VH-VL binders against Probable Brix domain-containing ribosomal biogenesis protein. Designs and how they scored, part 33

Target 1, 157 residues: Probable Brix domain-containing ribosomal biogenesis protein, of Methanosarcina barkeri (q467k0)
Amino acid sequence: MLVTSSRKPSARTRTLCKLLSRFIAGRCMTRGKMGMQELLEFAEGGPLIVIGEYHGNPGELSFYDEAGELLFSLRFTDWYSKELDSYWFSGIEPKLAGQGEIAEAFKVFFHFQRVENDKIDQLPPSSTLIVVGENDIDFMGSGKSLFKLNLRGFKKY
Below, E stands for the ipSAE of ESMFold2; O stands for the ipSAE of OpenDDE; V2 stands for 0.75 times the mean of E and O plus 0.25 times the DockQ between their complexes.

## First folded at step 18 (VH-VL; framework fv_iratumumab)

Design j3 (from y3 with light chain A50T; at its last fold request DockQ between E and O 0.96; V2 from the best seeds 0.87)
Fold by ESMFold2, look of step 18:
Structure j3 (fold): chain C 157 residues (1-157), chain A 117 residues (1-117), chain B 107 residues (1-107)
Amino acid sequence: as target 1 above (157 residues)
Amino acid sequence: QVQLQQWGAGLLKPSETLSLTCAVYGGSFSDYYWSWIRQPPGKGLEWIGDIDHSGDTEYNPSLKSRVTISVDTSKNQFSLKLNSVTAADTAVYYCARLNYEGYFDPWGQGSLVTVSS
Amino acid sequence: DIQMTQSPTSLSASVGDRVTITCRASQDIDSYLAWYQQKPEKAPKSLIYTASNLETGVPSRFSGSGSGTDFTLTISSLQPEDFATYYCQQYYSYPLTFGQGTRLEIK
């Protein structure tokens, strides 16, 4: 799974690319001047996430299948916890929790193991988890929020 | 509690190459971009560039023709080389972490580089 | 390149004073601005990010405000340890740029 960005990304976009790729156990790559076909080649048959900018900031995720078809997009504002300062990513895929069409889209796209909300407390303390809520997507590690995408929109194609 | 420690030669003659190294402790090297910033005596700060563990770099256009930032991921270290120095390159040089918000925290202790005849 | 201009360049004040330092960007940078404090012979220390959020451990007498092109750092009641040089920095776009600094001196 490959995460990349718009061309000529801001510092915040570059760092979100790295952070997101580490959380989902994927790869991050600088877009440069590459078009969609070149990106798909670097994805090596895997799916692709592109971080888009809104007014110069990361503000959109676009989710492409392995054929380069845009499946859905999310608009957001980002938030980062200070817990990230001491956090170490293990490279293990996160689990997925939450309900609704975004959660279903994530399940199909990522294939992460789904966990019912009432069983989250039963996970090992070292677990990483993507929690799709009504107004945000919470990326959690070691029982704490590490970063969030505060939702501003969702579109299927 | 990420900590940065930097070192390198401090006194240079014009036309020499400035070389500094920064080591990262107490945090993940691969999860961040790492930066060099300089400050001429009594003056403000100038961002030089950044790099990550894979060698992905961004440079200040004002210095790009003379600057190389490199990484040794096996040692959690990154380095600055500035070619063809002049007196105008006299400054305290800092390494710093570019955090996910997009600003710098923490910073190394600084290295004074003096270019004189 | 986005130029960041601070005002004043230097300032003398007494303990207990309210101090305001301004930073103007040459273009709209939304709220992507940080403030740093630098004491003599020390590295800068981050104080405020995203224009108005206090860094962990920074005293509440520090505050930041603004968006777009005009930003302020305010120290509501100056303490002896606050005498330093203050820098703003934009992170809206590359290259990342700093203001020229404001020296805050004891009167």
Scores: ipSAE 0.798, ipTM 0.911, lowest interface PAE 1.1, mean pLDDT 91
Fold by OpenDDE, fold request of step 20:
Structure j3 (fold): chain C 157 residues (1-157), chain A 117 residues (1-117), chain B 107 residues (1-107)
Amino acid sequence: as target 1 above (157 residues)
Amino acid sequence: QVQLQQWGAGLLKPSETLSLTCAVYGGSFSDYYWSWIRQPPGKGLEWIGDIDHSGDTEYNPSLKSRVTISVDTSKNQFSLKLNSVTAADTAVYYCARLNYEGYFDPWGQGSLVTVSS
Amino acid sequence: DIQMTQSPTSLSASVGDRVTITCRASQDIDSYLAWYQQKPEKAPKSLIYTASNLETGVPSRFSGSGSGTDFTLTISSLQPEDFATYYCQQYYSYPLTFGQGTRLEIK
């Protein structure tokens, strides 16, 4: 899984690219002058997440399949917890919780193991979890929110 | 908690190359971008550039032609080189972490570099 | 580049005073603005981020406000340890830029 940025990303876009890639146990790459075809090649046939900017900062995630087809996109505002300062990523893929079309899209795209809401508190301390809510996506580690994407829009193609 | 320690030569002659190194302790080196900022005596702060563990860099256009920032991932260190120094490059140089919010925290202790003929 | 202009460049005040420092951006930077405090021979210390969020461990007498182009740092009741130089910094776009600083000295 490759996470990349806009062509001339802001500092916050670059850092989100790194954070998101670490969270999903993927790779990150600042896009630079790379076109879509070059990105797909760099992704080595894997799917691709592109962080787009809104008002000069991260505000959109676009999800592309192995063929470079746009599957769906999210508009968001980002939030970061101070818990990130002391958090260490294990490199293990996160689990996925939540309901709705975004959760289903994530399931199909990431293939992460699904967890029921009533089983979240039973996850091991080292576990990471993506919780898709109605108004936000919560990226959790060690039972705490690490960062969130407050949803502003969702488009399925 | 993350701590930064920096070192390097503090006295240079014009046209020489400035070289400083910053070491990261107590945190994930690979999860952040790392920056250099300088401050001439009695003056304000100027961002020089940043780098991550993969070597992805961004430089201040005012210094880009003379600046090289590099990483040594095996040591959790990143370095600054500034070529063709002049008296205008006399400053305290700080390394710092660029956090996810986009500001600098924490900072190194600073290194005074004086350029004098 | 985005220019950050602080006002005033220097300010004299007394303990207990309410102090206000302004930072203006040459263009709209939303709320992507940080404030730092720097004491002599020390590295800057972050006080405020995202224009109005107080950094951990920073006294509540410090506050930040503003969005777009005009931002303000306020110290509600100045303490002896608050005499220092303050800087604003934008992180809306590269290159990252600082204000020229505001030196807060004892009257």
Scores: ipSAE 0.927, ipTM 0.960, lowest interface PAE 0.5, mean pLDDT 96
ESMFold2 (binder alone), look of step 18: mean pLDDT 93; pTM 0.949
OpenDDE, look of step 18: ipSAE 0.874; ipTM 0.943
ESMFold2, look of step 19: ipSAE 0.731; ipTM 0.893
ESMFold2 (binder alone), look of step 19: mean pLDDT 93; pTM 0.948
OpenDDE, look of step 19: ipSAE 0.849; ipTM 0.937
ESMFold2, fold request of step 20: ipSAE 0.758, 0.742, 0.747; ipTM 0.904, 0.899, 0.902
ESMFold2 (binder alone), fold request of step 20: mean pLDDT 93, 93, 93; pTM 0.945, 0.946, 0.947
OpenDDE, fold request of step 20: ipSAE 0.923, 0.885; ipTM 0.959, 0.946

Design j4 (from u1 with heavy chain S54E; at its last look DockQ between E and O 0.95; V2 from the best seeds 0.84)
Fold by OpenDDE, look of step 18:
Structure j4 (fold): chain C 157 residues (1-157), chain A 117 residues (1-117), chain B 107 residues (1-107)
Amino acid sequence: as target 1 above (157 residues)
Amino acid sequence: QVQLQQWGAGLLKPSETLSLTCAVYGGSFSDYYWSWIRQPPGKGLEWIGDIDHEGDTEYNPSLKSRVTISVDTSKNQFSLKLNSVTAADTAVYYCARLNYEGYFDPWGQGSLVTVSS
Amino acid sequence: DIQMTQSPTSLSASVGDRVTITCRASQDIDSYLAWYQQKPEKAPKSLIYAASSLESGVPSRFSGSGSGTDFTLTISSLQPEDFATYYCQQYYSYPLTFGQGTRLEIK
């Protein structure tokens, strides 16, 4: 799975690309002048996440399938924890928790293992987890929130 | 916790090439962008550029034509080269991590580079 | 490039004083602003990020406020260890830029 950015990304967009790709055990690439076809080729047949910018900084995630079709998009504002400063990514795919349209979209897109909310506390401490909430998406590691996307919009195509 | 140690030549003549290296300890080298910042004596701070472990770079346009930042992933190091130095390039040079929020933390200890004929 | 202008360039104050330093951006940078403290012959130390978030380990007498173009760093009650140079830095867009600095010296 490939995570990429706008053509001239801000510092925050670049770092989010790196962070998100590491979290989901995917790859990150600065888009440059690449068009969609080039991105798909670079993704080697895998799906694609494009980080769009809003007011010059990360504000949208667009999710494309293997054919380059836009599946859904999220509008958000980002938040980062200081826990990230010393966090080590294991390279293992995260699990997915939560309910609703976004959680379902994530399940279909990522194929991550689902975890019921009442089972989250039973996960190993080293586990990574995406928790889709009503107002945010929480990316957790080592039982702590590493970063969040505060939801501003969701669109399914 | 992440620590940065830097080294390189401190005295140069005009037209020579500045060369500094920064080593990263105690943290994930591949998870961040790494930056160089300089500070002329008694002056403010100027961002020079940054790089990640894959060699993705961004440079300050004011220095882009003379600056090369490189990375050695096998050593968790990244380097700065500044060509055709003049007295205006005399400064303390810092390496630093560009964190996910977008500011610099932590910093290296700094390296004084003096350009004098 | 986004220009960051600090005010004042230097100021003298006494222990216990309330000190205010301002930083103005040449364009709207939302809250993408950090404040640093630098002591002689030392690297800058981060104090505030996201305009108003206090860095871990930084005394609560430090605070940041503002958004858009005008930002403020406040020291509610100056301590001896607070005499230093302070810088603001925007991370809204490349190239990353700093204010020219504010030297806070003892009166």
Scores: ipSAE 0.843, ipTM 0.936, lowest interface PAE 0.6, mean pLDDT 95
Fold by ESMFold2, look of step 18:
Structure j4 (fold): chain C 157 residues (1-157), chain A 117 residues (1-117), chain B 107 residues (1-107)
Amino acid sequence: as target 1 above (157 residues)
Amino acid sequence: QVQLQQWGAGLLKPSETLSLTCAVYGGSFSDYYWSWIRQPPGKGLEWIGDIDHEGDTEYNPSLKSRVTISVDTSKNQFSLKLNSVTAADTAVYYCARLNYEGYFDPWGQGSLVTVSS
Amino acid sequence: DIQMTQSPTSLSASVGDRVTITCRASQDIDSYLAWYQQKPEKAPKSLIYAASSLESGVPSRFSGSGSGTDFTLTISSLQPEDFATYYCQQYYSYPLTFGQGTRLEIK
């Protein structure tokens, strides 16, 4: 799966594209002047996530299927932990926890293995985990929050 | 803990090409963008540009025509080349990590580059 | 380009003083502002990010405030090791730009 951004992204957007792609074991690509059709070609038949900006900074994720149809989007503000400074991404896809519309959309889109909330403590120390809460999505590694998307909206298409 | 060590350049003559290299230790080279910033003597800081492990670059428009930043991912290193230098390019040059918040932390130790007048 | 203007350009103060340094952006940068401290012959050191968030290991006497175009760095009780040059930097948009610096000297 491919993660890309708005055209002419800010520094924060470029770094989020890289971070998200590493976390989900996907690829990150600079969009340049590419349209949707070219992006789908670079995705090589895989799904696509586009990071959108509001006034030059990241604020939306848009999730496209392999045919280029927009499935859902979420609006957010971002937060980054200092734990990222020493973190090493292994390339292993994360597990998914949490309930609700966004968790179900993530399950369908990513096909990550679901983990019950009471089983999270049983995961190996090296595990990466996406925890979908009511007000945020917590991207965790080694039992610690690495970054979060504080939710501001969710839309299905 | 991520650490940056830089080397290269020194005393240059006008029209020569400035060349500096920065090595990254103790951190994930492929997970960040890496930057060059300079500081002329007694002056403030100027961002030059950044690059990632795949060669994705962004440059300060004021220097773009003369600057090339490159990467050697096998060595966790990135380099700065500045063509056609003049005395105005005399500065301490720093490498730095562009962190996920979008600012610089950590920084390399700095390299003084002097271009004869 | 977003211009960052610091005030004052130079400041003399005594140990124990409360010091305030300001930074003004030429356009709204939200809270995407960092403050750095630089001592002679050393690389800059990050103090504050997101206008008001303190870097780990930075003494609590340092604080930042502001959003939009006007930002302030405050040192509540100046210590001998705080004599340095301070820079603000916006990371709202490319090109990334710095203020011209504020030199803080012992009185």
Scores: ipSAE 0.756, ipTM 0.901, lowest interface PAE 1.4, mean pLDDT 91
ESMFold2 (binder alone), look of step 18: mean pLDDT 93; pTM 0.943

Design j5 (from u1 with light chain S31N; at its last look DockQ between E and O 0.87; V2 from the best seeds 0.82)
Fold by OpenDDE, look of step 18:
Structure j5 (fold): chain C 157 residues (1-157), chain A 117 residues (1-117), chain B 107 residues (1-107)
Amino acid sequence: as target 1 above (157 residues)
Amino acid sequence: QVQLQQWGAGLLKPSETLSLTCAVYGGSFSDYYWSWIRQPPGKGLEWIGDIDHSGDTEYNPSLKSRVTISVDTSKNQFSLKLNSVTAADTAVYYCARLNYEGYFDPWGQGSLVTVSS
Amino acid sequence: DIQMTQSPTSLSASVGDRVTITCRASQDIDNYLAWYQQKPEKAPKSLIYAASSLESGVPSRFSGSGSGTDFTLTISSLQPEDFATYYCQQYYSYPLTFGQGTRLEIK
């Protein structure tokens, strides 16, 4: 899984690229002058997440399949917890919880193990989890919210 | 908790190259961007540039032509080189972590670099 | 580049005073602003981030406000340890830039 940025990303976009890629056990690279074809090649046949900017900062995630087709996109504002300062990423893929179109899209895209909401409390404390809520997507580690995407829009193509 | 320790030469002559190194302890080196900031005596702060473990860099345009920031992932260190120094480059130089929010925390202890004939 | 202008450059105050420092950005930076405190021969210490969020361990007498182009740092009741230089910093876009600083000294 490759996460990349806009061509001239802000500090926050660069950081989100790194953070998101680490969380999903993927790779991150700043896009530079690369076009879509180059990105797909760099992804080595894997799918692609592009972080788009809104008003100069991260505000959109675009999800592309292996063929470079846009599958869906999210509009958001980001929030980061101070818990991240002391958090260590394990490199293990997160689990996925939540219901709805976004959760389903994530399931199909990431192929992460799905966890029912009533089973979240039974997960080991070291687990990482993406929780798709009605208004946000919560990225959790060690039972704490590490960062969140406050949803502003969802578009499926 | 993350701690930064820095070192390097403090006295230079004009046209020489400034060289400083910052070591990161107690945290994940690969999860952050790492920055250099300088402060001339009695003056404000100027961001120089940043780098991550993969070598992805961003430089202040005002210094880009003279600045090179590098990383040694095997040692969890990153370095600053500033070529062709002048008296205007006299400053306390800080290494710092660029955190996820986008500001600097924590900071190194600072290194005074004086350029004089 | 985004220019950050602080006001005043310096001010004198007494213990117990209410102090306000302003920072103006040359363009809209939303709330992507941090405030630092720096004491002599020490590295800056973060006080406020996201314009109004208090850093952990920072006394509640410190507060930040503003969005867009105009920001303020307020010390509700000045304490002896608060005499220092304060800087604002934008992280809206590269290059990252600081205000010129505000020196807060004892009257």
Scores: ipSAE 0.859, ipTM 0.939, lowest interface PAE 0.6, mean pLDDT 95
Fold by ESMFold2, look of step 18:
Structure j5 (fold): chain C 157 residues (1-157), chain A 117 residues (1-117), chain B 107 residues (1-107)
Amino acid sequence: as target 1 above (157 residues)
Amino acid sequence: QVQLQQWGAGLLKPSETLSLTCAVYGGSFSDYYWSWIRQPPGKGLEWIGDIDHSGDTEYNPSLKSRVTISVDTSKNQFSLKLNSVTAADTAVYYCARLNYEGYFDPWGQGSLVTVSS
Amino acid sequence: DIQMTQSPTSLSASVGDRVTITCRASQDIDNYLAWYQQKPEKAPKSLIYAASSLESGVPSRFSGSGSGTDFTLTISSLQPEDFATYYCQQYYSYPLTFGQGTRLEIK
């Protein structure tokens, strides 16, 4: 799975691209001058996430299937925990928790193992977890929130 | 906590190439971009550029024709080369981590580079 | 390129004074502004990010405000350890740029 950005990304967009790709056990690539077809070739048949900006802010994720069709997008503001400073990513795919249309879209897009909210406490200490809430998406590692996307919108195509 | 240690030549003659190396300890090298910043004596700070473990770079346009930043991922190190130095390149040079917010924390200890003449 | 202009360039003050340092961006940078403190022969230290958020361990006498183009760093009651040079830095867009600095000296 490939994470990239719009062209000429800001520093914050470049660093979010890297962070998100590490969390989901995917790859991050600088877009440069590449069009969609070139990006799909670098994705090697996998799906694609593109980080979009609004005046220098990373503020949108666009989710494309393996054929380059836009499936859905999220608008957000970002938040980063100090816990990231000490965190080491293992490269293991996260598990998915939460309900609602975004959680269902994530399940279909990522194919991550879904975990009931009631059973989160039973996960191994090294687990990584995406928790889709009503107002945010919480990216957790080792039982701690690492970063969040505070939701501002969701659109299906 | 992540720590940055830097080293390299301190005294150069005009037209030589400045070369500095920064090593990253106590943190993940692959999860961040790494930057070079310089400060002429008694003057302000100038961002030079950044690089990640894969070699993805961004350079300050004011220096782009003379600067090369490179990485040795197997050693968690990144390096700065600045060609054709003059006295105007005399400065303390810092390596620093570009954090996810987009500013610098932490910084290396600094290396004074003096260009004679 | 976004130019950052600080005022004043230098300032003399006494322990206990309230001091204010300003930073102006050449275009709208929202709140993507950091403040650094630098003591002689040391690397800069991050004080404030997002214009007004204090870094962990920074005393509450430091505060930041502003958005868009005009930003302010305030020290409400100056302490001996606060004599240093202060820099603002925008991280809205590349190239990342700093203000020219404000040197705060003891009177």
Scores: ipSAE 0.754, ipTM 0.899, lowest interface PAE 1.4, mean pLDDT 91
ESMFold2 (binder alone), look of step 18: mean pLDDT 93; pTM 0.948

## First folded at step 19 (VH-VL; framework fv_iratumumab)

Design t50a (from j3 with heavy chain S54E; at its last look DockQ between E and O 0.89; V2 from the best seeds 0.78)
Fold by ESMFold2, look of step 19:
Structure t50a (fold): chain C 157 residues (1-157), chain A 117 residues (1-117), chain B 107 residues (1-107)
Amino acid sequence: as target 1 above (157 residues)
Amino acid sequence: QVQLQQWGAGLLKPSETLSLTCAVYGGSFSDYYWSWIRQPPGKGLEWIGDIDHEGDTEYNPSLKSRVTISVDTSKNQFSLKLNSVTAADTAVYYCARLNYEGYFDPWGQGSLVTVSS
Amino acid sequence: DIQMTQSPTSLSASVGDRVTITCRASQDIDSYLAWYQQKPEKAPKSLIYTASNLETGVPSRFSGSGSGTDFTLTISSLQPEDFATYYCQQYYSYPLTFGQGTRLEIK
């Protein structure tokens, strides 16, 4: 799975691309001047996430299937925990929790193992987890929030 | 917690190449971009550029023709080379982590580089 | 390139004073501005990020405000350890740029 950005990304967009790719056990690729067809070739038949900017800030994720069709997009503001300062990503893909349209879209897109909210406490302490809430998406490691996307919109295509 | 230690350079003659290295301890090297910033004596700060563990760089256009930032991921180190130095390149040079918010924290201890004739 | 202009360039104040330092960006940078403190012979230390958020361990007498092009750093009651040079820095777009600095000196 490939994460990239719009061309000429800001520092915040470059760092989110890296962070998100590490969390989902995917790859981050600098877009440069590549168009969609070149990005799909780099994705090697896998799906693609593109980080878009609004007002010089990362503010949109666009989710494309392996054929380059836009499936859905999220608008957001980002938040980063100080827990990231000492956190070590293991490269293990996360589990998925939460309910609603976005959780269902994530299930279909990522194919991560779903866990019920009431069983999260039973996960191994080393687990990483994406928790889709009503107003945010919480990216958790070692039982702590590492970063969040505070939702501002969701659109299916 | 995360610490940056830097070394190299010192006293240079005009036209020489400045070379500095920064080592990262107590944090993940591969999860961040790493930066060089300089401060001429009695002056403000100038961002030089950044790099990640894969060699993805961004440079200040004002210095791009003379600067190379490189990385040695096996040692958690990154380096600065500045070609064809002049007295105007005399400064304290800092390495720093570009954090996810987009600002610098932490910073290395600084290295004074003096270019003389 | 986004130019960052600080004022005043230097400022003299007494312990206990309320101090305000301003930073103006040459274009709208939203709130993507940090403040640093630098003491002689030391590296800069981050104080405030995203215009108004205090870094861990920074005393509550420090505060930041502003958005768009005009930003302020305020020290509500100046302490002896606050005499230093202060820099703003924008991270809205590359190249990342700093203000020229404000030296805060004992009156």
Scores: ipSAE 0.757, ipTM 0.901, lowest interface PAE 1.3, mean pLDDT 91
Fold by OpenDDE, look of step 19:
Structure t50a (fold): chain C 157 residues (1-157), chain A 117 residues (1-117), chain B 107 residues (1-107)
Amino acid sequence: as target 1 above (157 residues)
Amino acid sequence: QVQLQQWGAGLLKPSETLSLTCAVYGGSFSDYYWSWIRQPPGKGLEWIGDIDHEGDTEYNPSLKSRVTISVDTSKNQFSLKLNSVTAADTAVYYCARLNYEGYFDPWGQGSLVTVSS
Amino acid sequence: DIQMTQSPTSLSASVGDRVTITCRASQDIDSYLAWYQQKPEKAPKSLIYTASNLETGVPSRFSGSGSGTDFTLTISSLQPEDFATYYCQQYYSYPLTFGQGTRLEIK
């Protein structure tokens, strides 16, 4: 699983790429002059996430399959917690919680283990979790919000 | 908490190469971009460039032709080289972490580099 | 490059005074602006990020406002330890750039 960006990313886009890739136990790469085919090769046939920019900063996630087909996209604004300053990523895949179209899309794309909302409290303290809500996607570690994507739009192709 | 400690030569002659190193302690080296910023005596701050643990760099266009930032992941260190220095390069040089918000925190203690003939 | 212009370059004030420092960007940078405080022979210290968010441990007498091109740092009641040089910094796009600084001196 590869996370990349636009060809000339902002500082925030670069850091989001790094953060998101670490959280999902994937890889991050600055796109540079790479085209889609080259990116897919770099991804070793795995899924591809491209961070697009709005107003010069991260504002869209585009999810591509192994063939380079766009599956779905998210429009968002980002938010970061100060908890990130002291957080250590475990390197394990997160769990996935939530309902709706985005949650289903994430399930199909990531293949992360699903957790029911009423069982989130039963997770080990060291667990990481992606919670898909109505208005945001919450990326949680050690029971705390680490960063969020405030949803502005969703499109399935 | 993350702490940065830097070192390097402080006195250079014109045309020589500036070389500074910054070591990162108490935090995840691989999770952030790491930056160099300089400040001429009595003047403002100028961003030089940044790098991550994989060697992904971004440079200030004003210095790009003379600047090289490198990383040593085995030591949790990153370095700055500035070629062909002149008196205009006299400054306190800081290493700093570029956090996820996009600003610098924390900073190294600074290194005064003086260029004089 | 995005130029950041601070005003004034220097000002004198007394303890207890209300002080306002302005930072103008050469283009719209939304709210991607940070404020720093720097004391002599020390590295800058972050005060405010995203234009109006107070950094952890920073006194509440500090506040930031603004969006787009015009931004303001306000100290509601100056304390002796507040006399320093202040810088704004944009992180909207590369290259990252700072204002020229505002030196706050004792009157």
Scores: ipSAE 0.742, ipTM 0.914, lowest interface PAE 0.7, mean pLDDT 94
ESMFold2 (binder alone), look of step 19: mean pLDDT 93; pTM 0.946

